# VHH binders against TBC1 domain family member whacked (wkd), part 7

Target 1, 363 residues: TBC1 domain family member whacked (wkd), of Drosophila melanogaster (Fruit fly) (q9vgl8)
Amino acid sequence: MATAPRSLDTISLCSTVSSCPDRNGFYGGFQRTDKPKEPLSKAQIIAREKKWLYMIDNWSIYMSKNYKKIRDRCRKGIPKSVRPKAWFYLSGAYLLKKKNPNVYNELLEKPGNPTTIEEIKKDKHRQFPFHEMFLDEQKVGQIELFNVLKAYSIYNPKVGFCQAQAPIAAFLLMHLPAEDAFWVFVSVCDVYLQDYFIPGLEVIQNDAGILEGLLKKTCPPVYRHLQKHKVEPLLYMTDWFLCAMTRTLPWETLLRVWDCFLAEGIRVIFKVALVIIGASLSRHKVRKTCTGLCETLAVLRSPEEHIVEEEFIINNMMRLNLRVEDFQIEHTRQKARRAKQKAQQEAESSGSGNGHRRNMPTL

## First folded at step 1 (VHH)

Design o2 (framework vhh_4orz_3)
Fold by ESMFold2-Fast, scan of step 1:
Structure o2 (fold): chain B 363 residues (1-363), chain A 121 residues (1-121)
Amino acid sequence: as target 1 above (363 residues)
Amino acid sequence: EVQLVESGGGLVQAGGSLRLFCAASGSIFSDYAMAWLRQAPGKRREWVALITSGGSTDYADSVKDRFTISRDNAKNTVSLQMNSLKPEDTAIYFCAAEFYYSDLEWEYDYWGQGTQVTVSS
């Protein structure tokens, strides 16, 4: 066959379960790793930790005057011991929590929308089924996951609950206490993935067009292959973007990508997507075997292991010569195109609707 | 469509030097990694040298310290300086381009037609 599927729900059928968790708390699944721990010396780790703690102690100055240093340190990888605190600061969750010290607990006391609550209850059991926090219904992680998702559905009733939010919330709970995880989650949903989870999925449809435009610029042969076989981006990129790669990437790669994502925003998810697409289909030999839609999707939905290794992803993201301006241009073009298309459809069917606007990621 | 055209091949005595050139057209050259591969008679194609879009280089063990790959993005050209040539270096040399580095397959996104290099003993 091949390497285990990248989907968390699919790994339950393919993975063996160990009696002992790995260093990250996984008893099984594609995100479990039995490879040796960090090759960096103890002195190098301590040096990086000290730099991060100093930066956090002077956070407002770095954010306003030296964001490039934050970005550069995120790209090198945040030390495991300081990652939770770094993510809490990077996301701006520290300000959200400070401004709203009792809001999380207040939200938990509210009953919520009964339909939404039942949806959350059904979905929570599918998240990281082989991780020590979520292995069964009796684990505290399952309770915390329910609480975070419930609180958010009340906090932002326009969204309520979207199934793609569950793996993000679960992922954050593996790193942060529930209340802190909640505020990072609020920032991720409301800022980083702004309007992604609103019913209708309008923003992700626009972003699919942006991805196509960027792919046309960065890897024309792959772009032409996808067009020839009518491989629409939503067929392969939806889970990558809506779940911020949490259901897609091996654990160590996911951590490195999120280090970058929280510093640089959705632009990182686009770059990871371009690397996966390009690396998977750039070679003429691979495209020759992808004679149609199904063969091409199989490749994109299950990238080869070496393509999703942490250094490969990070180094190839850095190799992409894409400026913020390139994303802004594509965003403007795709919004204009979709607006014209929607106006035409509404005129022809006498329909009505509303739209959402998302701001482009900053440097 | 990207077109790659090699030049600079020829006959040279053992211990001599040759410089191969590859001119690219029809694409954004600066975004691509450029490679040289060679195929000797009756042998499989083998990778020789790579230069990434950022300028990082890598070489096959058989040519390390003898060959140097370089690029000129203003001229859309990649070159391979071959020093201390051996009879074993006799092959058709191909220029190739790819967006991402990988060693899993011996085929690239774009290829030249090749240029013959013959090293006499």
Scores: ipSAE 0.000, ipTM 0.157, lowest interface PAE 16.9, mean pLDDT 82

Design o3 (framework vhh_4orz_3)
Fold by ESMFold2-Fast, scan of step 1:
Structure o3 (fold): chain B 363 residues (1-363), chain A 120 residues (1-120)
Amino acid sequence: as target 1 above (363 residues)
Amino acid sequence: EVQLVESGGGLVQAGGSLRLFCAASGFTFSDYAMAWLRQAPGKRREWVALIYSGGSTDYADSVKDRFTISRDNAKNTVSLQMNSLKPEDTAIYFCAADLGWYEDSSYDYWGQGTQVTVSS
């Protein structure tokens, strides 16, 4: 719809701007936090930091014998001081960097595809416009963002550049030095969000069907509401999935979600989506005001603050009781449904190809 | 059987304090967000305070800086400390539990309510 609500990027740009950055480097926007509260004591934070450093020092043992401990530590939230190193290890980027010495620098020295480079230059200025790293073209973050996206477009020419990749790269650069951020970014694009950025959006179309099936199981009244008003998942989930929530969630929630995402993969993005959809539309009072497609999309694209609060999201993800097997069942069902649709369309008219799901980055 | 039982209501002078308690049973308390809502005479029910399962809290603007919600997962209890009470705070106060987005209800479980009256 042409009258659809503005993106979260645009909302952030229109927010009140402060002369001083917050604790996380934000001068404004929806991700700025002026009065953060820490529910953990300093002793608890130190204890969690020590446990994470011990796990990282013994990473191969934990990965092979006790991945559940890694998963559980991620669900509790990674301490801010160790988060960059933890993400570097969780993503497997430490192995990618070790196997590919100097490759990042070699990619930066190449000219790249001129059309792709021009596309990157247009999009880099739209990422976290009120963050200290990205406020203007002269900031080091803008240079680093260009470099990471350029390097990746040369590293994976089948993708080149997709606009949705820019907020992911920018987000990683807020946590990691450029070369480390690049290798985490490679893992995210090539493993966690495998084939998502290939032209045609085939994988996310299949995942839209999976999301609907999971929603029918977890919140039937909301599923029925979306069906009644013909609210197709791609109208609200596309930005959530392609950007891995980087343009959707408040900063502290986004960090907690990515802690889980790097441990458990795309299943986490599905669970966050289900919580946002369910919580936004679960109340009959809210559904009554959503008389059609546009009203329902407005609610889903601008969730209430309490719904995107970090403990609400994380705790409700845990409550979903969705197993890896539930995702596999829905994947199988969607593959079968799409195969039948394709066969019927080919009998009546010319049908189109479809993508398929690959293994998620879980141990 | 699920039960939420409120206590601690009563009559208090403006500027005074009251502490409300809600004892929960019959569900896994630690997994639920707990809320306090109130209904003043002749008015609609309004939300006052919420404490999530992880301990984070939210407050309505009308009670911010005056009310404090807390929980004790070992005792399955949620409490609301009400300071600097105003006549406008006069209402029946309800305890509610929210796992709720799975259902067509804003809250899964409700208490019977406890009366709070604040005189001038």
Scores: ipSAE 0.000, ipTM 0.151, lowest interface PAE 14.9, mean pLDDT 81

Design o4 (framework vhh_4orz_3)
Fold by ESMFold2-Fast, scan of step 1:
Structure o4 (fold): chain B 363 residues (1-363), chain A 119 residues (1-119)
Amino acid sequence: as target 1 above (363 residues)
Amino acid sequence: EVQLVESGGGLVQAGGSLRLFCAASGRTFSSYDMAWLRQAPGKRREWVALITYGGSTDYADSVKDRFTISRDNAKNTVSLQMNSLKPEDTAIYFCAAEPGYLFDEYDYWGQGTQVTVSS
């Protein structure tokens, strides 16, 4: 995807459009995949499907006593036929839906905030414009996307609507009926990406610091290159984190990353980011061509195809020598640093502080 | 195509000093970023120090102000001066060249040299 800029909207109206959709329903755009994926045998797929269905039928036992098996099976990749149901269970959406009968329909009957509704209307038509569900305004997917985003803006008025939520909701609608997609979306926004979409983007700023600290530990030459050229993490990682990679990764890689993300939380997004950054900039000959901020951002915005292939991303993410403790240490450091910065800003009589902070996910 | 060979390891008492050497054979040494990593029994391999081809240095927090990495391009060597050694510095120390695609992987590795720090 050397041709697609990642820090800009990667959905292009000028993309080449085919008369036939690909295996995943894309007529065009950067996520259309004409390259064959090496398939598992039909027997292997069926065996994995049976294991997943059994695990889902015994979900509470696996969640309480054998979560490692859930995690390991997610890392191997969830079979396409079982993925929607697995995501529904992994996210806890099945419990949210059961606890809140008819709530989705009740939210849809409400008018909502007029300003928020207009913002949603302007952004919904820009999500996956070359996918069969969203190709034009008359498609059911466009209606469902509006409904999910409207319902959520009413369900969580502190957030309302953030543009980064639209590709997440659209992505979930490609896999789940609207009401089920809504409850997975609620879990993603309120649990996995907790407080990310609150105005001010304070949580992502803290997470930018965590990413830098992890990069300094795992790939010091790349860390030093980014520091030397003043390449701030928010310039390249914001879209990756706020959209949970939905606007960044090739389709098959995105599915594999979300299999892991729903099992292990935001740590997966950090690991994927570290792999992309490290693989893109670890080689001296590449860094030599990146003489400044713009050249470095261009590399990060358009990593080589092999770096974002599913096997490369998943294998290298798993090979990172990072423990839960490593994330906790960086979180503690960044929380302390941000608290000090806020105190200093207040001492300068230049603003009002906000003490709101996100807890690190332990999934 | 480079071969790395470590030397200078041994047994030392806490508070003592050791100097490790890494001799590189090959024609591209001066263009490589060089690192020292260590692995204690039962633990993961951890990065200790880095020196870029341009001579800039960086250190893990655990060794900062105690260890110094340096290079001599004329002699194709990298050295690690270890001062104020602690029992927790006991590990096999590896010289590595040019970070690869993985964060704990390098294109070239030495075989390691044992450092043991007694009480």
Scores: ipSAE 0.012, ipTM 0.406, lowest interface PAE 8.8, mean pLDDT 83

Design o5 (framework vhh_4orz_3)
Fold by ESMFold2-Fast, scan of step 1:
Structure o5 (fold): chain B 363 residues (1-363), chain A 120 residues (1-120)
Amino acid sequence: as target 1 above (363 residues)
Amino acid sequence: EVQLVESGGGLVQAGGSLRLFCAASGFTVSDYYMAWLRQAPGKRREWVALITSGGDTDYADSVKDRFTISRDNAKNTVSLQMNSLKPEDTAIYFCAADIYESWLPEYDYWGQGTQVTVSS
């Protein structure tokens, strides 16, 4: 029976088994398939590499006098060969390591909190299980991941360990030697995602309110849809923020977002979240199919391929009409709302003890 | 309203020079990534030169050391100085603007294009 054969390329894409890692070390690919884009010429790549190496050699001057150039170069994407060193410098980890010689090794020699150590042991096997570094307990990545998380739990006992930290540490270990990855991780947890991992999730609850305020400004129809169906931000944005997109975005998009994140901070994560939310629910026809909470969450938790594409995310993040001041306004509003809620809660908890004085005559 | 208007194209003999100008209105060129792209007959648009908001420049290998992109903030213009022109440089040249750098033929704002013809 002769039927028109499908191309070999089409047939090979139907294979369910991958026995070899890709160029980034993944068996079966990363979280999503990246859309191919026109590559830069080799001369352009070399020129950008030279510019980055020069900037790193003069880092303190660029940080103090020309941060705009650092920001601009991060936005266009850091060359893959220079990215690990650039992230080490962007995060300030180079200064942390210089200030703390041998501290990482000293932390590894300490036993740590037994409860925290057991939590880390249970969680480390779930990070990128199909990456060549993390396939089993005997792989170097699994050992290094345990070490980084253990060391951090001892370095910052106020935090200890939070499950969301594991994918961040694993992601950094794919780019950096363990000690360097540790100091970048310290900066990410203590500076970029300050207080996010403290028990109680208080900061992420505050930032959920900020995200809602920014969404009201940038995409009012989507904001109204979420309010109508009582779709609270913590139901969809928690993993995005706590893991700094490491479990959300395809590999090439994730690298570009982290280039920006390390230069501009948490505002980048807010902007990426706003793009995902806005693009996912912007069309009236899509909102009509989202008749309630569950349908809306399904859309937000599984955004369409084109929305998480590298160029789409970066372009639309830059096009958001948001300034530093817009984030400050929402932060101030949310802080005021929380203070008012706490004062009302305390008043209600203490108010019922002496009703007898309420009816005293006024003189 | 954003507008980009190119000028400076024309006919030139191989080895000659031309300077293209892009006049921008509705935004400031120093806040945008400004690019020149070209489209030869029967080909897709290809990126030629880029200037970032920070003033950094990049060039396609085919034009490196022959073309120079520059920005005049006072006049709100971007120019492309083209030296040692070859018949292969014959194309319609487009000015394009985006809020971030793009090496793809996808930009938010485009001019109408200016024809450059290099005779052999």
Scores: ipSAE 0.000, ipTM 0.130, lowest interface PAE 17.3, mean pLDDT 80

Design o6 (framework vhh_4orz_3)
Fold by ESMFold2-Fast, scan of step 1:
Structure o6 (fold): chain B 363 residues (1-363), chain A 122 residues (1-122)
Amino acid sequence: as target 1 above (363 residues)
Amino acid sequence: EVQLVESGGGLVQAGGSLRLFCAASGSTFSIYAMAWLRQAPGKRREWVALISSGGYTDYADSVKDRFTISRDNAKNTVSLQMNSLKPEDTAIYFCAAGYTSYFLSPREYDYWGQGTQVTVSS
């Protein structure tokens, strides 16, 4: 069988549902794994677990003096048994929780903004519909998901709630108790994806331009193909970035990417995006079949299985020749472009307010 | 769009060295990831070495610490320095190019040379 579409809205229409969950709790969907492989021996797994537990016990020393070892171990993949604790430490959530020992429960007792609460209630039922935690309205996962999103909307009222936050919160709840998941979620939203969820989505528009510039540097023929067919990055990358790949990647690949994401930040999401785009469209034979916008988006929306396989993504992400300077150059360039566009839009609005009239119907 | 021409192959004694060259024409060389693959008689093509557009290198385990890939963007050339050659290195060596700065499987390269024969006698 083919892999289901990588869209939450279509998963329930095309996915096969099993009577028994897989080892990760999935009854169906594109993230269900029927034939998991474990390439490491039991002894190797135990050795890696011991190394991670030692590193966590000495966390401040590793963070200050040996961060490269943390990064390298994340790139190799965190053992499943220690992943929740590792993510809790990598995100800095352990410090947030220690500093705020009763805050999560206090936030849950507050009523919140009524409009925001209704938005959360509508969206929570759409997250991971084939996962054992979220199958049923009364399941503990659905209750915990509502609680985490409600608590965050009160904790950060400038954001309130954005639909893209729900799959991130649900994903974290699959790995962590609710309070711990909440503090990792706070770190992800406020630090890793800083300002992404503020109304207007201005940051993602800037980052779309950064991705385009990086693609021009790394895969010029692919960049030219996208320009020729007017394939704007927001048409394919918005869900990848706002949801931190949680709605995009097969389960084992998603775990490996998040191991790296929590260590290295948003640059990991850019690198994964570049690998998906490059691998999907690098061959001129594939580009020749993509005669326009719709054909190109279809390829990017449904990358071949081997492209989203865990070792392919991780190895190719590590092999990208991108320096921190390349990101800084593109960020500066896009910030200037956005400022110019905003100035033009404000000038148009001010011109209208200054009594300017066009020979057009009043809208 | 791109034509690749290999040179530098030949007959050499075990323990010896050879340097292979690949010259690219017809397109902007600096944007391509360049690779060397080899095919021994009766076997499928296997990847040997890769150099990205930015100079990142990677090698098959069988050739690590013996082979070195390098590129000269000013001359549109990639080379493979092969040291401590073994009879098992006997193969036709192919130069390949892809439109990415990262590693690709053999099936993902768009441009191929015709190959150059390397024979290592015992």
Scores: ipSAE 0.000, ipTM 0.181, lowest interface PAE 16.0, mean pLDDT 81

Design o7 (framework vhh_4orz_3)
Fold by ESMFold2-Fast, scan of step 1:
Structure o7 (fold): chain B 363 residues (1-363), chain A 122 residues (1-122)
Amino acid sequence: as target 1 above (363 residues)
Amino acid sequence: EVQLVESGGGLVQAGGSLRLFCAASGFTFDSYAMAWLRQAPGKRREWVALIWSGGSTDYADSVKDRFTISRDNAKNTVSLQMNSLKPEDTAIYFCAADYSEYLLGSDEYDYWGQGTQVTVSS
């Protein structure tokens, strides 16, 4: 007679939790960091903070005339003390909040869709279980997480709720008061990850094709290995893209990636993905151990520690010889490919159906 | 406390050469990337060359194959050898230092020198 307690005991033996939180509030888990403090002096940190505060005070001028300065400062890493305010401005959430006074509170007063609310309730407890904000169901963090996800499901009913949204909302709540986190979350879901969370996975399927095309350009041997073993991108990249790396990267790396992501958009997530894939599988010796689909996925789902370190990711992301035009080319190619596949499927289903469609009213 | 002092600027005829020097003090020079940036009259500051703590170098396309950046860790100095100078190279040249992993093409550095004028006549 196997029992639930015996299974739970076995699982608990694999869990390591400290009695004291790290500097970022983690009691355990892969995002807990016991690494030394940054090598920057206090004076250097203060100087960078002053530059950011001045830039924020003159935000409209920098956005219109000197966006390169914003981008370059994000790539260097935003100082910890200024990061929440910087993210609020970078995302455009400051304008969303200003245009929509009291809307967050109004959304919270609404009952919402009962089915969606139950989905949120079932999923919220799985986010950052070792972080001080989310350890206890009755803690403020868990309540705030529910509120942000509920408010968004009412704000954008075409999306409602997607499970991948929960780690993004939880991550933002670690940095921002609930209302500010909500408006950053709205921008992330509606602008940065536009249409990703609409049922059907259409956008992420298109982006999987873009990733393959970029990989063929940046690391042809790895591209060939994935094709040979039929390793489809959705098997490894879906969580990386839908959650914007929040479930994937060590904490300090995640913060640096998000500094870049809010300035440069989804291209940053593609570049990080390419670095992880390329670094994990570029060595012939590693590919030799990956004799099939399962072995290759194991490597991609658990990259070596050094590959996901802050300095490695940022440096290699910047060294990728990819221009905005390369992304545009792949996007155009994948849209054309998807359109052709859809047209072919419709033609194979019925020639009569295609005839009828030509006479249908267009909105 | 931290100081970057440039020297070697001046007036030179097109096709000529100049060597700029930067003397650094007040920080662990060996651990920092060192860069040269320039600002022409009426234009924004632009990145020219970078030398990493490990000695690897990067250059802006406009100066590649004409300029050479080098460092001497024993003397806490960085230099920029400028060959085949053009009138469009006329600018104030700044020495800069940073510990950051991202500096390629950047005009964001923690430490700056006062600048040295380079004027290239036609």
Scores: ipSAE 0.006, ipTM 0.374, lowest interface PAE 10.2, mean pLDDT 84

Design o8 (framework vhh_4orz_3)
Fold by ESMFold2-Fast, scan of step 1:
Structure o8 (fold): chain B 363 residues (1-363), chain A 121 residues (1-121)
Amino acid sequence: as target 1 above (363 residues)
Amino acid sequence: EVQLVESGGGLVQAGGSLRLFCAASGFTFSNYAMAWLRQAPGKRREWVALITSGGSTDYADSVKDRFTISRDNAKNTVSLQMNSLKPEDTAIYFCAAVRYSWFTTSGYDYWGQGTQVTVSS
């Protein structure tokens, strides 16, 4: 079974569809699970729920004085019953909704950009095709997905609509009522993944370089393999980052990663990516079978099931000792490198196009 | 318009403590990561501590386990609790805001004017 989609527009499909949904509403697909029960006792679940409800009731105090406790509890996994409310608070959406009464409904009354609306209509049918909320056009999920994406395209016209946003909005709608999901979605797009969806995809291009630099530091043999076969990060990491893993990870793993993502931001997506890359290609025997670009991409786009299992991802992500300073250093290096590359490309284009290339002395 | 105003600086003896405050106005504070940076005489500015919009924290090695950054979104403030202060902590401390949970395309979007911290021994 493939645990990751092969492209931004394609979701891996199960060969069989069940007559009954799983506990998460899936009739089929790679995110369906037949796991019979959760490993935690009822007493442990209740204890964790009680702790989360207490934190939420005292949210401003925890945010200002004890954020480490919120972070640590996110890393352990948020209880299913509390997750929607926890995500609403973690994202800051509760404040956005409070500051903007009726704004969601006002946005829905506006016509929007006709071209953008048509793009959204095409994309809504591709999201979670075997989930009970999205099985057909009459299901509430399809209507709500259209509404959230339409409202956002009007709310932030600089972005409008980017196809990668659709699985994020659909995923949030599986957890939250439409208006609440909208405000979490606004926070995710405008804060967590800020500027990612602006036409031209400049931010993700810079972040691809950051990922390579971090990989060179954390797993040099894998970095050298990717360099040797000219495997550019955008060929495998674009879907992972733009969709915040929603089209990549099994359902239980995805929930655990998002618990961490909403607490710790985009650094979580980088760490998850580094774990997937490292675990997939760290063994010499695997690299030896990856004789080129296509073989390497096949491994990265369809990681083995054990690599994307929830405890493996979370435990290995936590073992990566990467601080904000490490990202800042790499960002500075990549910005300088890209500036030099752009200047060189502009010089080459001018020499080719205008015939007015200046004869400059060489050092 | 946009303002970041630092307070709480002063003179303290080695081993002492100070708490710095930064009051923010003119932008949606809860959507920004907040940082403290410092500049010692004759040195470049260095990053000290960061708290993301989601509340996750990170610290420079030189201040780890001694300094604690926190934020209050209801009051639009960020604070830095500085314990076990050393003479080498002497610097002008700056509050800064950045749109990303970490940096991608730019550095800090907004800066305060700074507050002096002097540690004697």
Scores: ipSAE 0.000, ipTM 0.314, lowest interface PAE 12.6, mean pLDDT 82

Design o9 (framework vhh_4orz_3)
Fold by ESMFold2-Fast, scan of step 1:
Structure o9 (fold): chain B 363 residues (1-363), chain A 120 residues (1-120)
Amino acid sequence: as target 1 above (363 residues)
Amino acid sequence: EVQLVESGGGLVQAGGSLRLFCAASGRTFSEYAMAWLRQAPGKRREWVALIYSGGSTDYADSVKDRFTISRDNAKNTVSLQMNSLKPEDTAIYFCAALSDYYWSEDYDYWGQGTQVTVSS
């Protein structure tokens, strides 16, 4: 799988690591921040916490009759103290855990696929190496990460393991006890990022087409620039989508984006991508300096700090002139295109190929 | 997640009209695209009409200009007005909800359909 643009930070564990962790547990790396958190008053924090706890206590009513309030509160940012519980409820993991008592422990007792287990063992050491939970092999976080990924590979053998899953599982373990993190992870992989991690990565190829269509609508000059220099979406958006921004965004921005992601789903990842692309390349002067593929990718893979700042991302996501209908139209078009491509491949096969079609064409 | 219940099917003569209804229960109905599909005896299931969350519509060539899909977000319903019915329109008609996620078209479909029979 392709590495995140900032992954090379992981190589210098002994040279640029601080002796003291930041407020989020980072000893180093691009997600460490030494800037003070933009303050909400203590009274504002308490008020938001009380609203979230009340909403969680009445969760089924809010989900069925007042989802807009859940969405609006997620967009404002979930208070740090209630975020783990909020994510557990937003993802539906609370229901998954309730319906499957002891299943996580049962999965851990199984040996699993030996090839998949070896792949997990090789990849887990690469996740958040500067974070206090994961900075060495003996940390409990490394054991918990292995356990979550192993359990999932047995729970969903159709997927097994994909390298992009590791940063998501590690990120969730920074917020939730292992079993709770597992059920949120199941929801993220099976619901939010459905079929993304199946071998062949066909869904992300579909979503690259959706992103291209949305970009053509929202920022035509940038769309034309990318086409002129043959900058295919998979060259810059793959890690953004497969890892749900966990390898891309500064820590505080990542938390705010995930607050929205768990409420509104993959649309949030598309909107963040469109903001990054648009803000990075919308100015003619910048496009003029991007004379080819490599220069354009360098800009997209390492966006300027102000573009990935939390309020910039959140405010510009909300200002995008995109309705839910725009995503539905583009999604439907891409599903129809993929179904047509599959039908053409089957027609080109020699003989009466015994393929079974499970997709119903929408257009 | 939405639960869907189809109604309005029945027996009709060629050239006649029927209106099908789909009642939805659950969260965020207004955010879903809604589709009608049909399955004739011994044939594949096929889509016939789609209405997006904002009201834009698409139709299969076989039903274009004869069928009209509409939605009422206040009542959580989607309807299919079928005019100039032909014997080949005989099928069980199903309602489906589509998310803007890359999900199966069947994800939020729970109905058994409504039978439409067109005699000539």
Scores: ipSAE 0.025, ipTM 0.562, lowest interface PAE 6.8, mean pLDDT 83

